# Ledger of designs, part 8: VHH binders against Abasic site processing protein HMCES (HMCES)

Target 1, 269 residues: Abasic site processing protein HMCES (HMCES), of Homo sapiens (Human) (q96fz2)
Amino acid sequence: CGRTSCHLPRDVLTRACAYQDRRGQQRLPEWRDPDKYCPSYNKSPQSNSPVLLSRLHFEKDADSSERIIAPMRWGLVPSWFKESDPSKLQFNTTNCRSDTVMEKRSFKVPLGKGRRCVVLADGFYEWQRCQGTNQRQPYFIYFPQIKTEKSGSIGAADSPENWEKVWDNWRLLTMAGIFDCWEPPEGGDVLYSYTIITVDSCKGLSDIHHRMPAILDGEEAVSKWLDFGEVSTQEALKLIHPTENITFHAVSSVVNNSRNNTPECLAPV
Short names: E, the ipSAE of ESMFold2; O, the ipSAE of OpenDDE; V2, 0.75 times the mean of E and O plus 0.25 times the DockQ between their complexes.

## First folded at step 3 (VHH)

Design c19 (from ee5 with G33Y; framework vhh_etentamig_d1)
Fold by ESMFold2-Fast, scan of step 3:
Structure c19 (fold): chain B 269 residues (1-269), chain A 120 residues (1-120)
Amino acid sequence: as target 1 above (269 residues)
Amino acid sequence: EVQLLESGGGLVQPGGSLRLSCAASGFTFSSYYMSWVRQAPGKGPEWVSGISYSGSNKYYADSVKGRFTISRDNSKNTLYLQMNSLRAEDTAVYYCAKTGYSLKPYFDYRGQGTLVTVSS
């Protein structure tokens, strides 16, 4: 997973992340650095994306089940990175393979510190290799969406007539991530950056791409992944597996250029 | 098959103490929040207390806070409720409940319960 859409305005995104704490009280995640959130239909590595993480990462005695939402840089910069410019990191940390996460120092160390996050997106993009040509067909991949009288059109099919109404009740894709904190050697603000854990593709996506992000399907999985104060690394990793609860549609080549940031990027073709 | 077996109930006088136990089997006990739920004669079920996976976070209903203590032993798959300063209104059948991350009581996972009677 190397390209996502996360275009909802901040207030809509916040409401889409409503959750219940341990006592069953309805809550909204608390923002850190909300000004750094930049909605986009076409987010690439090195850009900031919103993630959920436990409040306990920021406050010593916080309830570990309470959630913060914060923009983080996509592309994990390990805490041990010694150069002054994180863009000069020699290896790609956009994704982290589930099968080697405990073997790679860049991921094992932050995971051991409980630095688990949930990466938020409308959905993600993958490029299917087409036989007999060098062209690749892009697809937008996302959770199945519920159809309601409020958001539904008369044609309640895979391609609704009015995409604007669909966003009001959109179920965000929740991907398992690992983050780290890097302190610039020259001083300055701590950089928070993340990687998306990847697994083997499910049967439904195997014809599009051989890998998929580790998707946390439902609030129990999301809560357990985030709660590093109660859920051990070993237990949390049991949540990392392929899921069949996913849908997709083909999109135009407009999405290929990461600078294109319009609804056309995810519109069905 | 999920099984929960409550024990330790009995007749006690007001101001007395009692310790309840719940032996769990058929699931990975350490991976679930656990709760105690009680049902007094002629009343609906009332959530009493809950405990996180590790036991580090504990939650109590206002009616029992400061008097009851929940604990667990994950090596023995056992949940406990230490009840002190018992009152007549604590009289109820006490059930062990398996819950998800949320502390919501799930009656489908409770055992047969153990009766606690507080009377002079």
Scores: ipSAE 0.013, ipTM 0.374, lowest interface PAE 8.9, mean pLDDT 86

Design c20 (from ee5 with G33W; framework vhh_etentamig_d1)
Fold by ESMFold2-Fast, scan of step 3:
Structure c20 (fold): chain B 269 residues (1-269), chain A 120 residues (1-120)
Amino acid sequence: as target 1 above (269 residues)
Amino acid sequence: EVQLLESGGGLVQPGGSLRLSCAASGFTFSSYWMSWVRQAPGKGPEWVSGISYSGSNKYYADSVKGRFTISRDNSKNTLYLQMNSLRAEDTAVYYCAKTGYSLKPYFDYRGQGTLVTVSS
């Protein structure tokens, strides 16, 4: 997973993340650095994306089931990184393979500190290699939506009002992430950055790409992944596996250029 | 098969105390969150209290906070509810509930219940 859409306005995104804490209280996640959230139909590594994480990361004695939403840099910068510029990191931390997560220091250390997050997106993009050509077909991949068919239930014949209504009830894709905190050597704000854990593709996606993000399907999985105060690393890792509860449709090549940031990026062809 | 057996209910005067117990079997008790849920006569079920598998985190409904204490003994597979300063409105059948991670607000429970009556 190297490209996502996360275009909802801040208030719509916040409502889409409504949840119940362990006590059953209905809550909205509290924002940190909301001004750093940049909605986009076409988010690439090194851009910021919203993630959910436990309030306990920021407040001693906080209820670990309560959630913060914060923009984080996509591409994990390990806490031990010694250069002054994180763009100088010489290896790719956009994704973290589930099978080697406990073998790689860059991921094992923050995971041991409970630095689990849930990466939010409308969905993600993958490029399918087509036989007999060097062209690849992009697909938008997302949770099944109420009233949404595989190709998107809103067609060209539907009114613009119907397209606006699609996003009011959109079920956000919730991907398992690991984050770390890097303090610039010369001073300045702590950089929060994340990686998306990847697994083997499910049967439904195998014709598109051989890997997929580890998707946390449903609020119990999301809650357990975030709750580092009660759920151990070993228990949390049991949530990391392929899922079949996804759908997709082909999109135009407009999405190929990450500078293109329009609804056309995820519209069905 | 999961079995939960509540005990300790009875008749008590306002201001009195009572300790409820729930004996659990058929599952790994120490791996599950547990809750107490009550149902007053003519009312729907109300979540009362919940406890994490380790016992380190405890949660209470506002109506009982400061008066009730939840605890567990994982070596005995037993859940407890210490009820102090009991009020007439605490009169209910109290149920032990095996829960997943979430303390469900819609009151999924598995026990048979124990009756607590608070009256003079």
Scores: ipSAE 0.000, ipTM 0.258, lowest interface PAE 11.4, mean pLDDT 84

Design c21 (from ee5 with Y101W; framework vhh_etentamig_d1)
Fold by ESMFold2-Fast, scan of step 3:
Structure c21 (fold): chain B 269 residues (1-269), chain A 120 residues (1-120)
Amino acid sequence: as target 1 above (269 residues)
Amino acid sequence: EVQLLESGGGLVQPGGSLRLSCAASGFTFSSYGMSWVRQAPGKGPEWVSGISYSGSNKYYADSVKGRFTISRDNSKNTLYLQMNSLRAEDTAVYYCAKTGWSLKPYFDYRGQGTLVTVSS
């Protein structure tokens, strides 16, 4: 997973993340650095994306089941990185393979500190290879959505007003991530950055791509992944596996250029 | 099979102190949150205190906050409850319980309990 859509306005995104803490209290996640959130239909590595993480990362004695939402840089910069410019990192940390996560220092260390997050998106994009040609067919991949007479489906939206109705009750994709905190050697703000854990593709996606993000399907999985105060690394890693609860449709080549940021990027063709 | 063995209860005067212990076996103790739950005669169970798997986060019922301290020793697979400024209403059988991600006790996995009686 190297391209996502996360286009909801901040207030709509916040409501889409309504949750219950472990005591059953209904809550909305509290924002940190909300001004860094940039909605887009076409988000690439090195851009900021919203993630959920436990309030306990920021406040001693906070209830670890309470959630913060914060924009983080996509592409994990390890805390030990010694250069002054994060873009000089020589290796790709956009994704982290589930099978080697406890063997790679860049991921094992933050994971040991409980630095688990849930990466939010409308969905993600993958490019299907066509044998004997370099042409690729892009697909938008997302959770199955609840069908109602009011919200409709992506395929039924034919105007800007109908597109807005599709998003009112959209179920956001929730991907397992690991984050780290990097302090610039020359001073300045701490950089929070993340990687998306990847697993083998499920049967339903195998014809599109051989890998998929580790999707946390449902609030119990999301809560356990985030709650580093109650759920150990060993127990949390049991949540990392392929899921079949996913759907997709083909989209136009407009999405290929990451500079294109319009609803056309995810519209069915 | 999960085994939990509570100890340390007894008779104490109002204002006194007691330290309860719970020895755990049959599971990876350091990977689970733990709680203390009490049950007074003729009443239902009441959650008293909880502690995260690492010991870094501690939670208390309002009725015991400031008087009781929960702690754990993962190297010894042991949970503790230090009880100070005891009151007659603290009289109950105290149970150790495995909680995991939830603060609700796992009653399928609790010990026999230890009786605490606060009276003059």
Scores: ipSAE 0.000, ipTM 0.202, lowest interface PAE 12.8, mean pLDDT 85

Design c22 (from ee5 with S102D; framework vhh_etentamig_d1)
Fold by ESMFold2-Fast, scan of step 3:
Structure c22 (fold): chain B 269 residues (1-269), chain A 120 residues (1-120)
Amino acid sequence: as target 1 above (269 residues)
Amino acid sequence: EVQLLESGGGLVQPGGSLRLSCAASGFTFSSYGMSWVRQAPGKGPEWVSGISYSGSNKYYADSVKGRFTISRDNSKNTLYLQMNSLRAEDTAVYYCAKTGYDLKPYFDYRGQGTLVTVSS
């Protein structure tokens, strides 16, 4: 997974992340650096994406089941990285394979510190290799969505306000991630950056691509992945596996250019 | 403001048992995972065992698995380590540590320690 959509306005995104803490209290995640959140239909590595993580990472005595939402850089910069420019990191940390995550220092060390996060997206894009050509067919891949009670189709002539409401109850894709904190050697703000854990594709996606992100399907899985104060690394890694609870549709080649950031990127063709 | 006070160490013969205690104060004990870490003379610290905030999840180093049992009493703000079938190599100062539940604790939260000596 090298491209996502996360275009919801901040307020809509926040409501989509409503959850219950350990005591059963209904909550919205509290934002850190909300101004760094940049909605986009076409997010690539190096850009910031919103992630959920435990409040305990920021507040010494916080309940580990309480959640923060924060924009983080896609592409994990290890805490031990010694150079001044993170873009000079010699290895690609956009994704981390589930089968080698405990063997690679870049991922093993932050996992040992409980630095698990849930990466939020509308969905992700994958490019299906077309036989006999160098062209690939892009697909937008996302959780099945509950249809509204209104059974009528929304056409191009319907009001903009009606289309704006399509996303109000969108179920966000929740992907398992690992993050790290890097302090620039010459001083400056701490950089928070993440990687998305990947697994073998499920049967339903195998014709599109051979790998998929590790998707945390439902609040029980999300809670266990985030709660590093209650759930050990060993137990959390049991949540990392392919899922069949996913859907997709083909999209226009407009999405191929990461500079294109319009609704056409995820519209069905 | 975090204070951890270990006790229960002493001299014991090989094959014997000891129960260590750690009294915690200065934080909401029931909201944090806890760990035991030991340091033998001339060696670096070794993580021994960890327990989740509720006590439902427990983990052990391979060297102590099956012999040691970690537990906690949240009503007393106390962490315990029951050590059975003790061996000479278990000789060390034992520290408790406040931590998020993890394979390896962050050692900066260790208390003063309690000495366990296993010898005939």
Scores: ipSAE 0.000, ipTM 0.161, lowest interface PAE 13.0, mean pLDDT 84

Design c3 (from ee5 with K104E; framework vhh_etentamig_d1)
Fold by ESMFold2-Fast, scan of step 3:
Structure c3 (fold): chain B 269 residues (1-269), chain A 120 residues (1-120)
Amino acid sequence: as target 1 above (269 residues)
Amino acid sequence: EVQLLESGGGLVQPGGSLRLSCAASGFTFSSYGMSWVRQAPGKGPEWVSGISYSGSNKYYADSVKGRFTISRDNSKNTLYLQMNSLRAEDTAVYYCAKTGYSLEPYFDYRGQGTLVTVSS
């Protein structure tokens, strides 16, 4: 997973993240650094994306089931990184393989500190290799959406004017992530950065790509992954597996260039 | 199969104290948060108290805060609720439950309950 869409305006995104705490109280996540959120149909590594994490990471006595939403840099910079410029990190930390997460120091250490997050997206993109050619077919991959008279569906969106109706009740893709906190050696603000955990693709996606992000399907899985105060690393890792509860459609080559940021990036072809 | 067995209930006078116990089996007790939920006759269930898997974090309903204390012994797979300054309004069947994120999951993971009657 190397490209996502996360285009919802901040208020719509916040409402899409409504949740219940352990007492059944309905809540919206509280923002940290909301001005760093940059909506886009075409997000690549090194850009900021919104993630959910437990409030207990920021407040000693907070209820660990309460959630913060914060923009974080895609591409984990380990807390032990000694250079001044995080873009000089020689290791690719955009994704973290589930099968080696406990063997790689960059991921094992923050995971041991409970630094679990849920990466939010409209969906993600993958490029299918076409038989007998070097051309690749891009696909937009996302949770199945509930079809209603009010919201419509992606397949029924005949024009850009109808796209906004599709997003009113969109179920965001929730991917398991690990984050870390890096303090610049020469001073400055702490950098929060994340990686997306990846697993073998499910049967439904195997023809498109051999890997997929670890998707947390439903609020129980999301809550358990985030709640590092109640759920141990060992128990949380049981949530990391392929899922079949996913859908997709082919999109145009417009998405190939990460500078393109329009609804055409995810429109069906 | 998750099994939870509550004990320690009984009849007590207003202002009195009781200590409830819950013996857990069928899951790794030390890996899960635990809760106490009560149900008074003719009323819906009410969440009372919760404790983290390590015992470091404890949570209480406003109606019992300052009077009840939750604790756990992970070596014995046992959850406790110390109830002080009991009131007639505390009369209910008390259930031990694995911590969930809504009240509905408590019924799938709760024990048979122990009756607490506070009578003047």
Scores: ipSAE 0.005, ipTM 0.221, lowest interface PAE 11.5, mean pLDDT 84

Design c4 (from ee5 with K104Y; framework vhh_etentamig_d1)
Fold by ESMFold2-Fast, scan of step 3:
Structure c4 (fold): chain B 269 residues (1-269), chain A 120 residues (1-120)
Amino acid sequence: as target 1 above (269 residues)
Amino acid sequence: EVQLLESGGGLVQPGGSLRLSCAASGFTFSSYGMSWVRQAPGKGPEWVSGISYSGSNKYYADSVKGRFTISRDNSKNTLYLQMNSLRAEDTAVYYCAKTGYSLYPYFDYRGQGTLVTVSS
């Protein structure tokens, strides 16, 4: 997973993340650094994306079931990194393979500290190789959505007002992530950065790409992954597996250039 | 398609009891926490009670603690609310809701509700 869409306005995104804490109280996640959230139809590594994480990471006595939403840099910078410029990291930490996560220091150490997060997106993009050509077919991949009588699909929308109707009740994709905190050696703000855990593709996606993000399907999986105060690393890792509860459609080549940030990036062809 | 169907409401005198049921379909019931939410005439919705996916953890609003008991039967995909020592202020439409991170805020995943009226 190397490209996502997360375009919802902050208010809509926040409401889409409504949840119940351990006491059964309905809540919205509380923002950290909300001004750093930049909606986009075409997010690449090194950009910021919103993630959910436990409030206990920030407040010593907080209820570990309460959630914070915060923008983090895509591409995990380990806490031990000594260079001044994170882009000089010699490892690609955009994704973390589930089968080696406990073997690689960059991921094992933050995971041992409970630094689990849920990466939010409208969906993600993958490029299918086409036989007999150098061209690849991009696809937008996302959770199945409840159909409405009026809109039916994204591609059926004729105007921005119709497209807004599709997004009001959109189920966000929830991907398992690991984050770390890096303090620049020469001073400055602490950098929060994340990686997306990847697994083998499910049967439904195998013809598009051989790998997929580890998707946390439903509230129980999301809450257990986030709740590092009650759920051990060993128990949390049992949530990491392929899922078949996914859908997709082909999109135009507009998405290929990460600088393109328009609804055309995810519209069906 | 997620469906929630509440039943068991009715007219009852103060001090009486009722048992509400919610039949769930269209999702893996045993994987989600569930809640009861009520809305009294002319008032906004009030969260009443919540239960974890396994049934091991139960939560209650202060207004109903000691009087109401939430439970579930995962083999039957059914949620229950046992209401004892009912008071006039418990009069409301009671809704079953799938809880947590979902397509909608909790209130948009409600069934049609069941009316509970506490009066003589």
Scores: ipSAE 0.000, ipTM 0.173, lowest interface PAE 11.3, mean pLDDT 83

Design c45 (from oc2 with K59Y; framework vhh_ozoralizumab_d1; at its last look DockQ between E and O 0.02; V2 from the best seeds 0.00; counts 0 for: pae E 16.9 > 2, placed apart)
Fold by OpenDDE, look of step 5:
Structure c45 (fold): chain B 269 residues (1-269), chain A 118 residues (1-118)
Amino acid sequence: as target 1 above (269 residues)
Amino acid sequence: EVQLVESGGGLVQPGGSLRLSCAASGFTFSSYWMYWVRQAPGKGLEWVSEISSSGSRTYYPDSVKGRFTISRDNAKNTLYLQMNSLRPEDTAVYYCARSKYYTGFDYRGQGTLVTVSS
C-alpha cells in the first residue's frame, strides 16, 4: 500500500470514528495535533494521516478502550534512529509484512510496547498491470458502502449534494498499523510515525495486486487492536489476515501523480 | 443464500405493456435499495430503475422515464417493474439487482427476456 485517500473534513472524520468504550458509552475520539491533519484524496508516504490509538499511550491509568485520533507521519521512524533527518532512513518502513513483523526490530520493538494504531482512510489505491502493456490501471479499494435512504441515486452521484451525503456517511477503511515515537537528536517535538501492516491479498483483489493492507473489519477488531492494555500482542496479531469484505472500482490516471488532490482521484471511470 | 428470481418477461408488441417481478430471498429485502437493469444484445448493462429500501424514492433514466414504474412489496420480498409503452429499443434481458454498496450491484438474478417486436 503506497497510496491512500483521506479527505474528509475533520469534523466529519471525527464523527465517522464514533465508538463505544468498554463501558458501552458512546464517544468521539479526542484529537491530538489536529492542525497537522491535511485532508487529501491522494496521500503518499511521508505525509501525515490520521490514526486511532489508545488513550493509554498518552495518559497513565487511562481507560485503554478510549481512543485518540492523531495525525502521524506515514513511514515509521524507529525510536533508535540517530540521524537528524527522518528522510535519511535507509530502509522502507511504509509497510510492514505480517509474516516478518516479529523479525524486524523496527516493527517488533514498538509492537512489543503496544504501539498499535488504526490508520484511517477513505480507501487505498492499487495499480493493476495490464497484460501485454506497460500500462497500469489504478483502482480505489474501500469498504463496501451501504446505501441509505439519504444516499443519492446512482444517476445523481455526480451532484455536489449527493456527493456530500455519500461522504457524510462514509465508512472509513481501518487498517492495522504500528507506530513509534522518535525524538530528534537535536531536540524538538517528538515525531509520531506509523507503518501499515500488509498481508497477502484476498481472492477478490488478487488480480489487482498480490498484497493488501491488513484491514480491521468492525468495531471489535478495531477495539482489540487498539487496546494494548487488555489485548496481548499475540492475540492482536490474530486479527491480521486478509479480508474479502472489500470492494473496488477503476479510477482515472489522475491519481498517478501524487500532486493531484481532487475528487477525480477516486471517482469511478 | 441470496437469491433473486425474475419473472414476467416475454414477447410484446410495440406500445404494449409488461409487468416484471423479482422474488427476493436470503436477505433482509427491506433494508436494501433495489434495481432493475437490462442488457440488450451486444450492449452493456444499463440501469433502468432504482427504488429505495422503503420504496419512498424512485429514480429512472431518461430512456424509460414516464414509461416504467418500479415498486416493491417488502412484506412479500418482491420487486416490480411496470413497463408501459414498450419500444423495440427496450428489448433486453432484464435483471433484478441488489445494491448494498455504493458502486455496484452485489447480486442480480438470472434475468428475464423482454422482446418488443412487431
Scores: ipSAE 0.032, ipTM 0.373, lowest interface PAE 3.4, mean pLDDT 90
Fold by ESMFold2, look of step 5:
Structure c45 (fold): chain B 269 residues (1-269), chain A 118 residues (1-118)
Amino acid sequence: as target 1 above (269 residues)
Amino acid sequence: EVQLVESGGGLVQPGGSLRLSCAASGFTFSSYWMYWVRQAPGKGLEWVSEISSSGSRTYYPDSVKGRFTISRDNAKNTLYLQMNSLRPEDTAVYYCARSKYYTGFDYRGQGTLVTVSS
């Protein structure tokens, strides 16, 4: 998992993250550092993307079921990293394998501090390798989207590709992540950064790629992953598994160049 | 079954006012954040107001802030939108919606048409 789309304007993204707290009350997450949010159809490692995390990380005695949304750097920088430039990190932290997460110090330590987050995206891209060639077919992979009973605009019979309307009701992909906080040794702002936990692909994706992000499917899974005040690491890790509740479509090679930030990146071909 | 029934739309002149209502049934209304969204002809859905389950928090986009006021009566399962200082660009079908997952709005009614024309 090395490329995502997260393109919604901040206000639309925030409303898509409406949730219920422990008492059943609907809420919106509170933003931290909203000016660092950089929407794009084509996000890659080292870029900032929004994640959800518990308010308890920021406020003494806060309700741990309340959520903060904040942009963080993709590619976890461990709190113990001693060089001044995060690009000097000597191993890849874009993803974290679920089967070794408790054995790698870069991931075990922040996980033990309850530094669990939910990584938000429209969906992610994966490249299917073709037999006997260097050619690769990109796919956009996302939650199945449920149409409303109106099936779009009033009077819009047989409308082709109403992508703008589908984004108003889009179910965001919610991926399990781990974050850490790094203080540069020569001073400056604390860097928040995350990794995405990966698992073996479900059968539905096995023809595309052998790994997939750990997807948190539904409010209960998201709430339990985030709530480090009430849900232990051991219980949270039971949420980490493949899911078959996923869909995809082929996209054009426009997405291959990470500088291309256009709706064509995820449009069906 | 979940039902959301909008009413109160009509034809008004620029600068006029309307009050929209939404009758909700088939779910626990007091547990849901509620929304007004609108759709102008040939355009996508635009949210225009949002209210927390208790009614203690309200949110508006800049296009309507200061002109529209959302409210709710949880005892009557009813959502309201007071629309003041209406402009021609407010012309749209207005829908009442509840939250649907983290990703969108669950609107079920036919909406109520608001036309602002001189």
Scores: ipSAE 0.000, ipTM 0.118, lowest interface PAE 16.9, mean pLDDT 85
Fold by ESMFold2-Fast, scan of step 3:
Structure c45 (fold): chain B 269 residues (1-269), chain A 118 residues (1-118)
Amino acid sequence: as target 1 above (269 residues)
Amino acid sequence: EVQLVESGGGLVQPGGSLRLSCAASGFTFSSYWMYWVRQAPGKGLEWVSEISSSGSRTYYPDSVKGRFTISRDNAKNTLYLQMNSLRPEDTAVYYCARSKYYTGFDYRGQGTLVTVSS
C-alpha cells in the first residue's frame, strides 16, 4: 500500500469516525492539528493522512478507549533517528510487513510503547501488472458500501449520480498502523509519523497485487487495536490478517501521477 | 453464567456515606473494565464511575468527582463504590456493569437502591 485517497471534508470525515466508548456512549474523535489535514484523492508517502489513536497517548490518565484524530506523516521516522532531516532516512518505512514487525527495531520499539494507530482512507490504490505489456492497470480498493436510499451496495455498474451521493455515508477504510514520535535534534515540533502494516493479499485481491494493508474490519477490531492501555501487543497482533470483505474497480491512469488530485482518480473506468 | 450482584444500598441522610459492593462471577474479573451506573426515578441511565482492569485508572463525571471513589479487589472478584457527601440528587438504583471489547455494557446486575432523604 503506497497510495490512498482521503478526500472527505473535515466535518464529513469526523462524522464518519463516530464511535462508542467503553460505556456505550457515542462520541466523535477529538482533533489535534486539524489545520494540517489536507483532503486528497491521491495521497503518497511523505504526505499527511488522518489517523485515529488513543487519547492516552496525549493525556496522562486519560481513558484509553477515547479517540483522537490527528494528521500524521506517512513514512515512519523512528524516535532514535539522529539526522536533522527526516527525508535522509535510508529505510523505506511506508509499509511494515506483519511477518517481520517484531524483528525490525523501527517497528518493534514503537509497538512496545503502544503506538498503534488506525490509518483512515476512502480506499487505497494498487497497480496490476498486465501480461504481455509494461502497462499497469490501477485499481481503487475499498470497503463494500451500503446504499442509504435502497437496500444494497454500490457497484461499478451504478450511474455517476449514485457515485456522487455515496460520500455522505461512506464507510472509511480502517488500516492498522504503527506510529512514532521524533524530536528534531536541532529543536522544533515533535514529528508524528506512521507506517501501514501489510499482509499477504486475500484471494479476492490476489490477481491485482500480492500484498494488502492489514484492514481492521469493524468497530471491535478498531477499538482493540487502538486501546494500548488494555490490549497487549500480543493480543492486538491477532487482529492483523487478510480480509475478504473488500471490493474494487479499475480506474484511469490519471491516478498514476501523485500530483493529480481530482475525482477522476477514483472514478470507475 | 456471568453474574453481577450488587449490595450496600439503603436509606441515608444528606451528607452521609454508603459503600456499595458488587460480587462478580462467571468470568475473569481481572480482565475487564468495570463500571457503576445509576438510574434515578423517571430518568435515563447515568454513568457514575469506571475502573481499569488492574485498578490503576479511575474516571468520574463532574457530578460525583471528589465525592465518589471506585475501587476493586481482583483477588476477591469484587467491585466497590465509596459514596461520600451524598445529596438527594444521588437517589437512584445503582448498577454494577461490565463492558467487553469497548462496545459498551454487555452485562449489568439487578441493582441496589440508594435513597438520600431527610
Scores: ipSAE 0.104, ipTM 0.552, lowest interface PAE 5.8, mean pLDDT 88
ESMFold2 (binder alone), look of step 5: mean pLDDT 86; pTM 0.870

